VH-VL binders against Protein RTF1 homolog (VIP5). Designs and how they scored, part 19

Target 1, 136 residues: Protein RTF1 homolog (VIP5), of Arabidopsis thaliana (Mouse-ear cress) (q9c950r261to396)
Amino acid sequence: VPTFEDVKEVTIRRSKLAKWLMEPFFEELIVGCFVRVGIGRSKSGPIYRLCWVKNVDATDPDKTYKLENKTTHKYLNVVWGNETSAARWQMAMISDGHPLEEEYRQWIREVERTNGRMPTKQDISEKKEAIQRTNS
Key: E = the ipSAE of ESMFold2; O = the ipSAE of ESMFold2 at other seeds; V2 = 0.75 times the mean of E and O plus 0.25 times the DockQ between their complexes.

## First folded at step 9 (VH-VL; framework fv_levilimab)

Design w6 (from w1 with light chain T57E; at its last look DockQ between E and O 0.89; V2 from the best seeds 0.70)
Fold by ESMFold2 at other seeds, look of step 9:
Structure w6 (fold): chain C 136 residues (1-136), chain A 122 residues (1-122), chain B 111 residues (1-111)
Amino acid sequence: as target 1 above (136 residues)
Amino acid sequence: QVQLVQSGGGLVQPGGSLRLSCAASGFTVSSNYMSWVRQAPGKGLEWVSVIYSGGDTYYGDSVKGRFTISRDNAKNTVYLQLNSLRAEDTAMYYCAREDTGDYRYYYGMDVWGQGTLVTVSS
Amino acid sequence: DIQLTQSPSSVSVSVGERVTIDCKSSQSVLYDSYNYLNWYQQKPGQAPQLLIYWASERESGVPDRFSGSGSGTDFTLTISSLQAEDAAVYYCQQYYSTPLTFGQGTKLEIK
């Protein structure tokens, strides 16, 4: 089971998504990473969930939106728990902040509750190395 | 074609109850956030409640404990149950959508119903 | 709860002129580099219509004479060349936290 620190190291922030958006390696790099998705608000302010990226969807070029100073029609298909939670999100809804330990614990509980899939520690280690190579 | 069609308004006495309906077409209510907003005659807008796609609900302070938002996914309809009505609940009630379904982003109420009037008087 | 205060409460302006409407929030609505503030237009007898989201982003189909600006607690809606059909009440609305709240409205009339 990956630890909070393992997951945190492969959680991609909105600014990085925007930076890498046009790179040929974008989808291959981002698939398998985590993102914090804004899912609404509470009395305490905006609520985020820590979600696992399944793929990048760019199949509808008419679904354009702004991501920071760029325009794109790329969306992230993400999962929280199991495949019944699969959803397609604008990258503009991804947080530029780091994940919270409570968000990680909620993710673990939802995967367990739904008998979902999660990455192995090896999957995360390989993704971490891929991110590091891209940043160098 | 995306639209919200409201029904269920009318005249009711203080202490009474009423149920408002908001039928959606062209999108799925369970995939969206659905809100109620009201406007007393000659007054501004007041947010009343929301039901999130996951089923969580939130309420404005003035209606909490008296009003209940719910939905029937099979009928693609959102409801607002108004209980223990008071004269100050007299308003035009609007339902509204906050999302486009399969391409998720949540930033504003982009589709509104036509409104239904609720009048609370003796 | 976050209170939004609009100014002016009412304004009467001629076609072609520029109008500004201010919205002041009792608390910052800036989070994660986004301002959780919307603007709505409500014409007489109609439901509100979304104009601006995230303080400055124009909703699809909204004329480019409408623009939003500001950050944190201070926001402005600008109509750069007023047209007769712009006569309406304008509301700001925060969606940073529950309960969601609206400003009290600004009535724009054509002289």
Scores: ipSAE 0.652, ipTM 0.873, lowest interface PAE 1.4, mean pLDDT 90
Fold by ESMFold2, look of step 10:
Structure w6 (fold): chain C 136 residues (1-136), chain A 122 residues (1-122), chain B 111 residues (1-111)
Amino acid sequence: as target 1 above (136 residues)
Amino acid sequence: QVQLVQSGGGLVQPGGSLRLSCAASGFTVSSNYMSWVRQAPGKGLEWVSVIYSGGDTYYGDSVKGRFTISRDNAKNTVYLQLNSLRAEDTAMYYCAREDTGDYRYYYGMDVWGQGTLVTVSS
Amino acid sequence: DIQLTQSPSSVSVSVGERVTIDCKSSQSVLYDSYNYLNWYQQKPGQAPQLLIYWASERESGVPDRFSGSGSGTDFTLTISSLQAEDAAVYYCQQYYSTPLTFGQGTKLEIK
């Protein structure tokens, strides 16, 4: 079972998504990573969920939006728990902050509640290596 | 086209109840965040309630415990149940969509109904 | 709750002039590099319409004479080259936390 630190190391921030957006490796790199998705607000402020990226959707070029100083029609299909939760999000809705341990615990609980899938430690190790190669 | 059509409202005595309806067309209510905003005659805007796509609800302090937001996804309609009404609840009530549809994002209330008047007086 | 205070309460100006409306938040609405602050326009007898989101981004179809600026607690809506159709009440609104709140409004009158 991946630890919080394992997941944290493969969680991609909004600024990184914007930086890599037009690189040929973008889609292969991002699939299988995690992102913090803004899902609304409460009395204490914005609420985020730690979600697993399943694929990049770019099939509707008319669905253009601003991401940082760029424009794009790429969306992230992400899952929280199991595949029934699959949803398509603008990358502008991804946090530029690091995941919180409480968000990790909520993700674990939701995967357990829904009998969902987790990445293996090997899956995470491969993503971590891919991210590191991209940064070098 | 994308539209919110409101119904309900009218005159009611203090302590009474009403149910406001907000029917959506051109988009799916369950895929969006839906809010109610009210405006007393000659006054500014006051947020009343929201229902998120996941079903979570939040309320303004002045209406918490008395008002209930709900939806019927089969009818693509949002409701606001107004209970224990007071004179200060007299207002034009608007429903509004926060822009979080199939390509999920939220920035603000981009689609508004035309409003329905609720008058609370003897 | 986050209180928003607008100034001025009312302003009367001529077509073609510049108007500035301020919004002060009782708490910062900056989070994760975004300012959770919107501006709305409400013309007489109509529902409000979204003008600006994230403090400075124009909603689709909004003329570029409308601009928003500011960060944290202090925000400004600027209307350059005012048109007659811009006569309305303008509201700022925070969507950082519940309850969502609006400023008191600023009435813009032509002439």
Scores: ipSAE 0.647, ipTM 0.869, lowest interface PAE 1.4, mean pLDDT 90
ESMFold2, look of step 9: ipSAE 0.616; ipTM 0.864
ESMFold2 (binder alone), look of step 9: mean pLDDT 91; pTM 0.938
ESMFold2 (binder alone), look of step 10: mean pLDDT 91; pTM 0.938
ESMFold2 at other seeds, look of step 10: ipSAE 0.619; ipTM 0.863

## First folded at step 10 (VH-VL; framework fv_levilimab)

Design x1 (from w6 with heavy chain M109F; at its last look DockQ between E and O 0.77; V2 from the best seeds 0.63)
Fold by ESMFold2 at other seeds, look of step 10:
Structure x1 (fold): chain C 136 residues (1-136), chain A 122 residues (1-122), chain B 111 residues (1-111)
Amino acid sequence: as target 1 above (136 residues)
Amino acid sequence: QVQLVQSGGGLVQPGGSLRLSCAASGFTVSSNYMSWVRQAPGKGLEWVSVIYSGGDTYYGDSVKGRFTISRDNAKNTVYLQLNSLRAEDTAMYYCAREDTGDYRYYYGFDVWGQGTLVTVSS
Amino acid sequence: DIQLTQSPSSVSVSVGERVTIDCKSSQSVLYDSYNYLNWYQQKPGQAPQLLIYWASERESGVPDRFSGSGSGTDFTLTISSLQAEDAAVYYCQQYYSTPLTFGQGTKLEIK
């Protein structure tokens, strides 16, 4: 089972998505990573869930939006728990903050509740190395 | 066509109860964030409650403990149960959607019902 | 709770003129580089309609004469060339935190 630190190291912030958006390696890099998706608000402000990226959807070029100072029609298909939760999100809804341990615990509980799939340690290691190569 | 059709309003005495209904067509309530917003006669807008797609609910301070938002997914309908009604609850009640369609984003209330008048007087 | 105060409370202007409506928030609604502030238009006998979200982004179908600006606690709705159909009450609304709150409204009338 990947630890919080394992998942944290492969969680991508909005600013990184915007930086890498137009790179030829973007989809290959981001698929299999995690993102914090904004899903509403509470008394203390916006709330997020830690979601697993399944693919990048760019099939409708008319669905454009602003991401930082760029315009795109790329969306992230993500899951929370299992594949029945699959949903397509604007990258503008991704947090630029780091994941919280409580968000990780909620993700674990939802995967268990739904009998979902999670990345292996090997999957995480490969993504971690890919991210490190891209940053250096 | 995306539409919200409301029902269930009327005249009630203080301390009474009422259930408001908001039937959706053209989209699925369980996949969207649904809110109630009220407007006292001649006054501004006041947010009342929300039910998120995951089922979590939140309430405005003036109605917390007295009102309950719920939904029936089979009927594609959102409800607001109004209990322990007071004169200050007299208002036009709107249901409203935050658009969470296939290209998800949660920016504001893009679809509103026609409104349902609730009058609380003795 | 976050209070929103609009000014002016009402304004009467002629077609073709520029109109500004201000909204001041009791707390910042800026988070993660976004301003969680909307603008709505409500005509008599109708439900409100969303005009602007994230303080400055026009909703689909909203004419480009409507624009929003500001950040943190101070926000402005501008109508650059007023049309007769713009007569309405305008509300700002924060969606940073619960309870969601609206400004008290600004009534825009055509002379």
Scores: ipSAE 0.602, ipTM 0.846, lowest interface PAE 1.3, mean pLDDT 90
Fold by ESMFold2, look of step 10:
Order: C-alpha cells, then sequence, then structure tokens
Structure x1 (fold): chain C 136 residues (1-136), chain A 122 residues (1-122), chain B 111 residues (1-111)
C-alpha cells in the first residue's frame, strides 16, 4: 500500500498540468498520477478529494474552458475508490496545493470500502522518476 | 435545448405550506448541482438551497429547518418544500443549475428557470 | 456567513461611458489562487445571467466591455463603452462557502 508520502510525491498540481498541457508526453506522464479535485464547498470553504488519474478525455472539442493562460478541451477522468466513481473533470478544478494526510486516509478508506485498485509502490516510483525527468 | 420550467407557486397564509417544482429538459438533474434562489419584490437575490449531484443538501440560514430541497430522478424534477411560511418568504423563487455535470465544474448558475411567485399574506 | 457590500447602490451614466462597480467581502474569498466571486446581470422582468466567474473570467457570449478585477476582499466590475441594453441590476456573489451570498445589487441606469 503506498504511503501518504509516496502519493504526495506523484500528486500533480494545476500549474504543472497547465505547463505540460500541450506537450506530446502529457497524457503518458499524468495517467497514473494523483490530483486534488475540488468537489464543492462547505461552511469552512472549498473541499478537495485526492483522486487517481485514469486517462485524459479530449473527445468533445466543443467543450472548451480556460486553464490558467490557455484554452483547452482536455478533461481528466479520475477515480476515488473504484471505477464506479469515475468522473470527468476540468483541470481548472484541480488544486494547486499539496494533499492533506486526511485526504489520503479518505482515499484509502474508499478504496477499501469499494474493493478498488491502487498503484503499487513500484508504480509510484516509476511515476516519480518520470516527473523528475520532465522537470528541467 | 436546455430548459428549467417551474410551477407550484401561489398565495398562502402565514404558517402555511407550498411545494415548488422545477422540471428540467435537455440535461439530468441528478448529474448537476441544483439550487433555489429567491428575490423579494424590489429586493436583491438570496440563495436558498442546493442539492448536489451526490444528494447532499445545504440551506440558507433564513430557511433552515423550514424548507426542504429534494428531487425525483424519474421525473427529472427538483422540488422545494416550503413549510411554516412567513411574510418575509414572499418572493420570486428561481431554480438554477450550478454545474454542468458530465463535464464537472462548480462556479456559476448557467441555467435559470422562469421564476415562480410565492406570496405569504394574511 | 460572508457578507458582500456593493457600491454604488445605483448609478446613472450615458451610452458610451464607463462604469465601475465595487464589491467588498467581509472575509477573503481567495483560496488556492482562485477568487470565488461571480458577477451577474439581471434585466427587468428576467432571471439573472452570469457575466464573470472567478472574479475576472468572462462567461461565454459576454462582450469584452465587461471585465472583472480584484482579489481577496475587494473586487470591481468595469463596464466600458456602455450600451443601452446594459441597463440592469448587477450583483456580485461569493461561492467560497455555504451559504452562498449575493451583494445587495447595483442598479445601472442609462442616461
Amino acid sequence: as target 1 above (136 residues)
Amino acid sequence: QVQLVQSGGGLVQPGGSLRLSCAASGFTVSSNYMSWVRQAPGKGLEWVSVIYSGGDTYYGDSVKGRFTISRDNAKNTVYLQLNSLRAEDTAMYYCAREDTGDYRYYYGFDVWGQGTLVTVSS
Amino acid sequence: DIQLTQSPSSVSVSVGERVTIDCKSSQSVLYDSYNYLNWYQQKPGQAPQLLIYWASERESGVPDRFSGSGSGTDFTLTISSLQAEDAAVYYCQQYYSTPLTFGQGTKLEIK
């Protein structure tokens, strides 16, 4: 089971998504990583979930939106728990902050509750290396 | 063709009850965040309630405990049950879509119903 | 609850001129580099329409003469080169926390 630190190291922030958006390696790099998705608000402010990226959806070119200084029709399909939670999100809804330990524990509990899949520590290590190669 | 068609308004006495309906076409209410917003005659806008796609509900302080938002997915309709009505509840009630659902985000009311007038008077 | 205060309460300006409407929040609505503030236009007898989200982003179909600015607690809607159809009440709205709240409105009259 990956630790919080393992997951944190492969959680991609919104600013990085925007930076890499147009690169040919974009989908290969971010699939299998994590993102913090804004799912709404409470009386104490915005709420996020730590979600696992399954693929990039760009199938409807008319569904455009602004991501920082760019316009895109790319969306992230992510899961929280198992595939029945799969949902398609604007990357504008991804946090530019780091995951909280409670968000990680909520993710673990949901994977357990739903008998979902999670990345192995080896999968995480490979993603960490891939991210490091692109930071230059 | 995305549309919200409202019904169920009218005149009631203080302490009375009323149920407002908001029927959606062109999208599914259960895949969207749906809100009610009201406007007293000659006054500004007041957010009343939301039902999120997951079913969680939230209410404005002035209506907590008296109003209930709900939905019927088979009818693709959102309801607002107004109980223990007071004179200050007199307003035009709008239903509105907060989120487009299938391409998820949550930053605006992009579709509004035509409004339904509720008058509370003795 | 977050209170939003708009100024002025009303303004009368001629076609072609420029208007600035301010919105002040009782607490910051800035989170994660986003300002959770919208602007709406409501014409007489109509439901409101979204103009600006995240303080500065124009909704699809909104003319360039509408622009939003500001951060944290202080926000401004600017309407340049006013048109007759811009006569309306304008509302700011925060969506940082529940309950969602609106400013009291600014009535814009042409001429």
Scores: ipSAE 0.579, ipTM 0.842, lowest interface PAE 1.7, mean pLDDT 89
ESMFold2 (binder alone), look of step 10: mean pLDDT 91; pTM 0.935

Design x2 (from w4 with heavy chain G108A V111I; at its last look DockQ between E and O 0.96; V2 from the best seeds 0.00; counts 0 for: pae E 2.1 > 2)
Fold by ESMFold2 at other seeds, look of step 10:
Structure x2 (fold): chain C 136 residues (1-136), chain A 122 residues (1-122), chain B 111 residues (1-111)
Amino acid sequence: as target 1 above (136 residues)
Amino acid sequence: QVQLVQSGGGLVQPGGSLRLSCAASGFTVSSNYMSWVRQAPGKGLEWVSVIYSGGDTYYGDSVKGRFTISRDNAKNTVYLQLNSLRAEDTAMYYCAREDTGDYRYYYAFDIWGQGTLVTVSS
Amino acid sequence: DIQLTQSPSSVSVSVGERVTIDCKSSQSVLYDSYNYLNWYQQKPGQAPQLLIYWASTRESGVPDRFSGSGSGTDFTLTISSLQAEDAAVYYCQQYYSTPLTFGQGTKLEIK
């Protein structure tokens, strides 16, 4: 079971998504990472969920949107729990902040509640190395 | 292509009940965030309620406990059940959408229904 | 709850004039580099229509004479060259937290 720190190290911020958006390695790198997805608001303000990126979708070129100073039609397919939660999101809805411990615990509980799958600590370590190689 | 068609309004006595309907075409209500917003005659806009795609609901304080938002996925329709109506509930009621189910984003009410008038008087 | 106060409450102006409408929020609506503030136009007898979201992003199909600015608690809608069809009531709206709230509206009349 990966720890909060393990997941935090492979959580990608919106600014990084925008930076890497046009790179040929973007899709391969982002798959398997985590993102914080804005899912709405409550009395306390915006609500985020920590989600696992399954793939990048760009199949509808007419569905364009603004991501920072760029225009794109790339979307992230993510999971929170199991595949029944799978959803396609604009990268504009991804947080530029770090995950909260409570968001991690909610993710763990949802995976367990739904009998979902999660990356192993080794999967995360390998993804972290891939991210580091790209940044160097 | 995308449309919200409302129905179910009318004249009701204080203490009465109504159910407002908001039928969607061109998108799926269960994959979107759907809200009700009302406007009293000659007044501004007041948010009433929202149902999120996951089913969570939130209400404005003035209607909490009296109004219930719901949806029927088979009919692609959102409802607002108005109970214990008061004169101050007299308003044009709009339903509105925040996103499409296939391309999740939640930042504004981009599609509005035509409005349904509810009049509460004795 | 977050209250939004608009000014002026009404204005009567001629075609071609520049007008500004201010919206003051009782709390900051800035979060994660986004301002959770929208502007809507409601023409007589119609439902509201989205003009601006994220404080400054123009919705598709909205003429470029409409622009939004501001951050945190203070926001402005600007119409740079007013047209006759712009006669409407304009509302700011926050979507930072529930309950979602609107400003009281600014009525814009053409003279």
Scores: ipSAE 0.643, ipTM 0.860, lowest interface PAE 1.3, mean pLDDT 90
Fold by ESMFold2, look of step 10:
Structure x2 (fold): chain C 136 residues (1-136), chain A 122 residues (1-122), chain B 111 residues (1-111)
Amino acid sequence: as target 1 above (136 residues)
Amino acid sequence: QVQLVQSGGGLVQPGGSLRLSCAASGFTVSSNYMSWVRQAPGKGLEWVSVIYSGGDTYYGDSVKGRFTISRDNAKNTVYLQLNSLRAEDTAMYYCAREDTGDYRYYYAFDIWGQGTLVTVSS
Amino acid sequence: DIQLTQSPSSVSVSVGERVTIDCKSSQSVLYDSYNYLNWYQQKPGQAPQLLIYWASTRESGVPDRFSGSGSGTDFTLTISSLQAEDAAVYYCQQYYSTPLTFGQGTKLEIK
């Protein structure tokens, strides 16, 4: 079971998504990573979920939006819990902040509740290495 | 065409109840966040309630415990049940969408219904 | 709750002039490098229509003469080169936290 620190190391922030958006390696790199998805607001402010990226969807070129002063039609399909939660999101809805430990605990609980799948520590290690290579 | 069509308003005495309806076409209510916003005659806008795509609901303090937002996914319709109505609940009630489901983004109220008048008077 | 205060409450101006409308938030609505502040236009007898979201991003189909600016607690809607059809009430609205709240509105009239 990956730890909070393991997941944090492969959680991609919005600014990084925007930086890599047009690179040929983008989808290969981002799939299997985590993102914090903005899902609404509460009395204390915006609410985020820590979600696992399954693929990048760019099938509708007319669905454009702004991401950090760029325009794109790429969306992230992400999962929270199991595959029945799969949903397509603008990258503009991804946080530029780091995940919170409570968000990680909520993710773990939802995976358990739904008998979902999660990455192994080996999966995380490989993704971490891939991220480090592209940051160089 | 994306559209919200409202119904169910009218005149009610204090303490009475009404149910407002908001029928959507061109998009799916269960994939979106749907809100009610009201406007008392000659006054500004007041947010009333929201139902998130996952079913969670939130309410403004002035209506909490008296109003209930709900939806019927088969009819693609959002409802606002108004109970224990008071004179200060007199307003035009609008339903509004926050985002489209398949391309989720949560920014603002981008689609509004035409409004339904509720009058609470002795 | 976040209170939004607009100024002026009302303004009467001529076609072609520049108009600014201010919105002051009782607490910051800046989070994660976004300002959770929207602007709406409401013409007489109509529902509100979205103009600006995230403080400065125009909604699709909104003319370029509308622009939003500001950050944190202080925001401005600017209409450059006012047109007759711009007569309406303008509202700012925060999306930061529940309850969602609106400013009291600014009535823009053409003289």
Scores: ipSAE 0.520, ipTM 0.834, lowest interface PAE 2.1, mean pLDDT 89
ESMFold2 (binder alone), look of step 10: mean pLDDT 92; pTM 0.938

Design x3 (from w4 with heavy chain T100E; at its last look DockQ between E and O 0.93; V2 from the best seeds 0.70)
Fold by ESMFold2, look of step 10:
Structure x3 (fold): chain C 136 residues (1-136), chain A 122 residues (1-122), chain B 111 residues (1-111)
Amino acid sequence: as target 1 above (136 residues)
Amino acid sequence: QVQLVQSGGGLVQPGGSLRLSCAASGFTVSSNYMSWVRQAPGKGLEWVSVIYSGGDTYYGDSVKGRFTISRDNAKNTVYLQLNSLRAEDTAMYYCAREDEGDYRYYYGFDVWGQGTLVTVSS
Amino acid sequence: DIQLTQSPSSVSVSVGERVTIDCKSSQSVLYDSYNYLNWYQQKPGQAPQLLIYWASTRESGVPDRFSGSGSGTDFTLTISSLQAEDAAVYYCQQYYSTPLTFGQGTKLEIK
């Protein structure tokens, strides 16, 4: 079971998604990483979920939107818990902040509640190294 | 074509109850964030309630404990149950959609129903 | 709860002129580099229509003469080169937290 620190190190921020959007390595890098998805609001402000990226969906070229200074029709298909939560999210809905420990705990609980799948520590180690090489 | 068609409404006495309906076509209610917004005659807009795609609900302070938002996914319909009605609840009630289903985001209310008038008076 | 105060309450302006409408929030609606503030247009007998989201991004189909600006607590809707069809009531709305709230509205009339 990956720790909060493990997951935090492979959580990709919105600004990085926008930076890498058109790079040839984008999909290979981002699949298997985490993102914080804005899913609504409460009395205390915006609510985020820590989600695992399943794939990049670009199948409808007419679904364009603005991501910072760029226009794209790429969406992240992400899961929270298990596959019943899968949906295509605009990358504009991804947080530019770092995950909170409470968000990590909620992710763990939802995976357990739904008998979902999570990455292994080896999967995360490989993603961490891939991110590091890209930043170098 | 995406559309929200509202029904219900009418004249009720103080203390009475009413249920408003909002039927969606061209998109699935259960995969969207749905709200009710009201407007008293000649006045501004007041948000009433929301139901998120995951089922969580939130209410405005003036209606909390008296109004209930719900949905029937099989009928693709959102409801607002209005209980213990007061004269200040007199308004045009709109239902509205916040996101585009499986191409998800929540930027604002982009689809509105036509409105349903509720009048609370003896 | 976040209160939004618009100014002016009403304005009468000629076609082709520029108008600004201000919206002040009782609390910051800036989070994660986004301002959670929308602008709506409501014509008589109609439901409101979304104009601007994220404080400054135009909704699809909204003419370029509409623009939004501001951050944190202070926001402005600007209509340049006013058209006759722009006569309406304009509302700001925060979607940062529940309860969602609207400004009290600004009535724009064409003289």
Scores: ipSAE 0.631, ipTM 0.856, lowest interface PAE 1.2, mean pLDDT 90
Fold by ESMFold2 at other seeds, look of step 10:
Structure x3 (fold): chain C 136 residues (1-136), chain A 122 residues (1-122), chain B 111 residues (1-111)
Amino acid sequence: as target 1 above (136 residues)
Amino acid sequence: QVQLVQSGGGLVQPGGSLRLSCAASGFTVSSNYMSWVRQAPGKGLEWVSVIYSGGDTYYGDSVKGRFTISRDNAKNTVYLQLNSLRAEDTAMYYCAREDEGDYRYYYGFDVWGQGTLVTVSS
Amino acid sequence: DIQLTQSPSSVSVSVGERVTIDCKSSQSVLYDSYNYLNWYQQKPGQAPQLLIYWASTRESGVPDRFSGSGSGTDFTLTISSLQAEDAAVYYCQQYYSTPLTFGQGTKLEIK
């Protein structure tokens, strides 16, 4: 079972998504990583969920939006729990902050509740290495 | 075509109840963040409540404990149950959508219903 | 709760002029490098219409004479080269936290 530290190290921030957006390796790198998705707000401010990226959707070039200093039509299809939760999000809704331990615990609980799939430790290790190579 | 059609308003006495309806077409309410916003005659806008796509609900301070937002996914309709009504609740009530559902975001009310007038007087 | 205060309460200006409307928040609405502040236009007898979100991003179909600026607690809506159809009431709105709140409105009239 991947630990919080494992997941944290493969969680991609909005600024990195914007930086890598047009690189030929973008989709291959990002699929299988995690992102913090803004899902609403509470009395204390915005709320995020830790979601697993399943693919990048760019099939409708007319669905454009602003991502930091760029305009894009790329969207992240993400899962929280199992595939019935699959949803397509603007990358503008991804946090630029670090994941919280409570968000990780919520993710674990939802995967267990729904009998969902997790990345293996090997999957995580490969993503960690890919991210490190890209940053160098 | 994306549309919100409202119904259920009218004249009611203080202490009474009403249920407002907001029927959606062109998108799925359960995949969106849906809010109610009201406007007293000649006054500004006041947010009333929201139901998130996940089902969590939140309320404005002036209506907590008296109003309940809900939805019926089979009818693609959002409701606002107004209980223990007061003269101060007299307003035009709008339902509004915050995200497109299939292309999720939550940064503005982009679709509004036509409004439903609620008048509370004895 | 976050209070939003707009100024001026009303303004009367001529076609072609530049108009600014201010919105002050009682607390910062800046989080994760976003300002959770919208602007709406409401014409008589109509529901409000979204103009600007995240303080400075225009909604689709909104003319580029509308622009938003500011950060944290101080925000401005600017209308350059006013047109007659811009006569309306303008509202700022925060969506940082519940309860969501609106400014009291600014009535813009064409002289």
Scores: ipSAE 0.631, ipTM 0.853, lowest interface PAE 1.2, mean pLDDT 90
ESMFold2 (binder alone), look of step 10: mean pLDDT 91; pTM 0.935

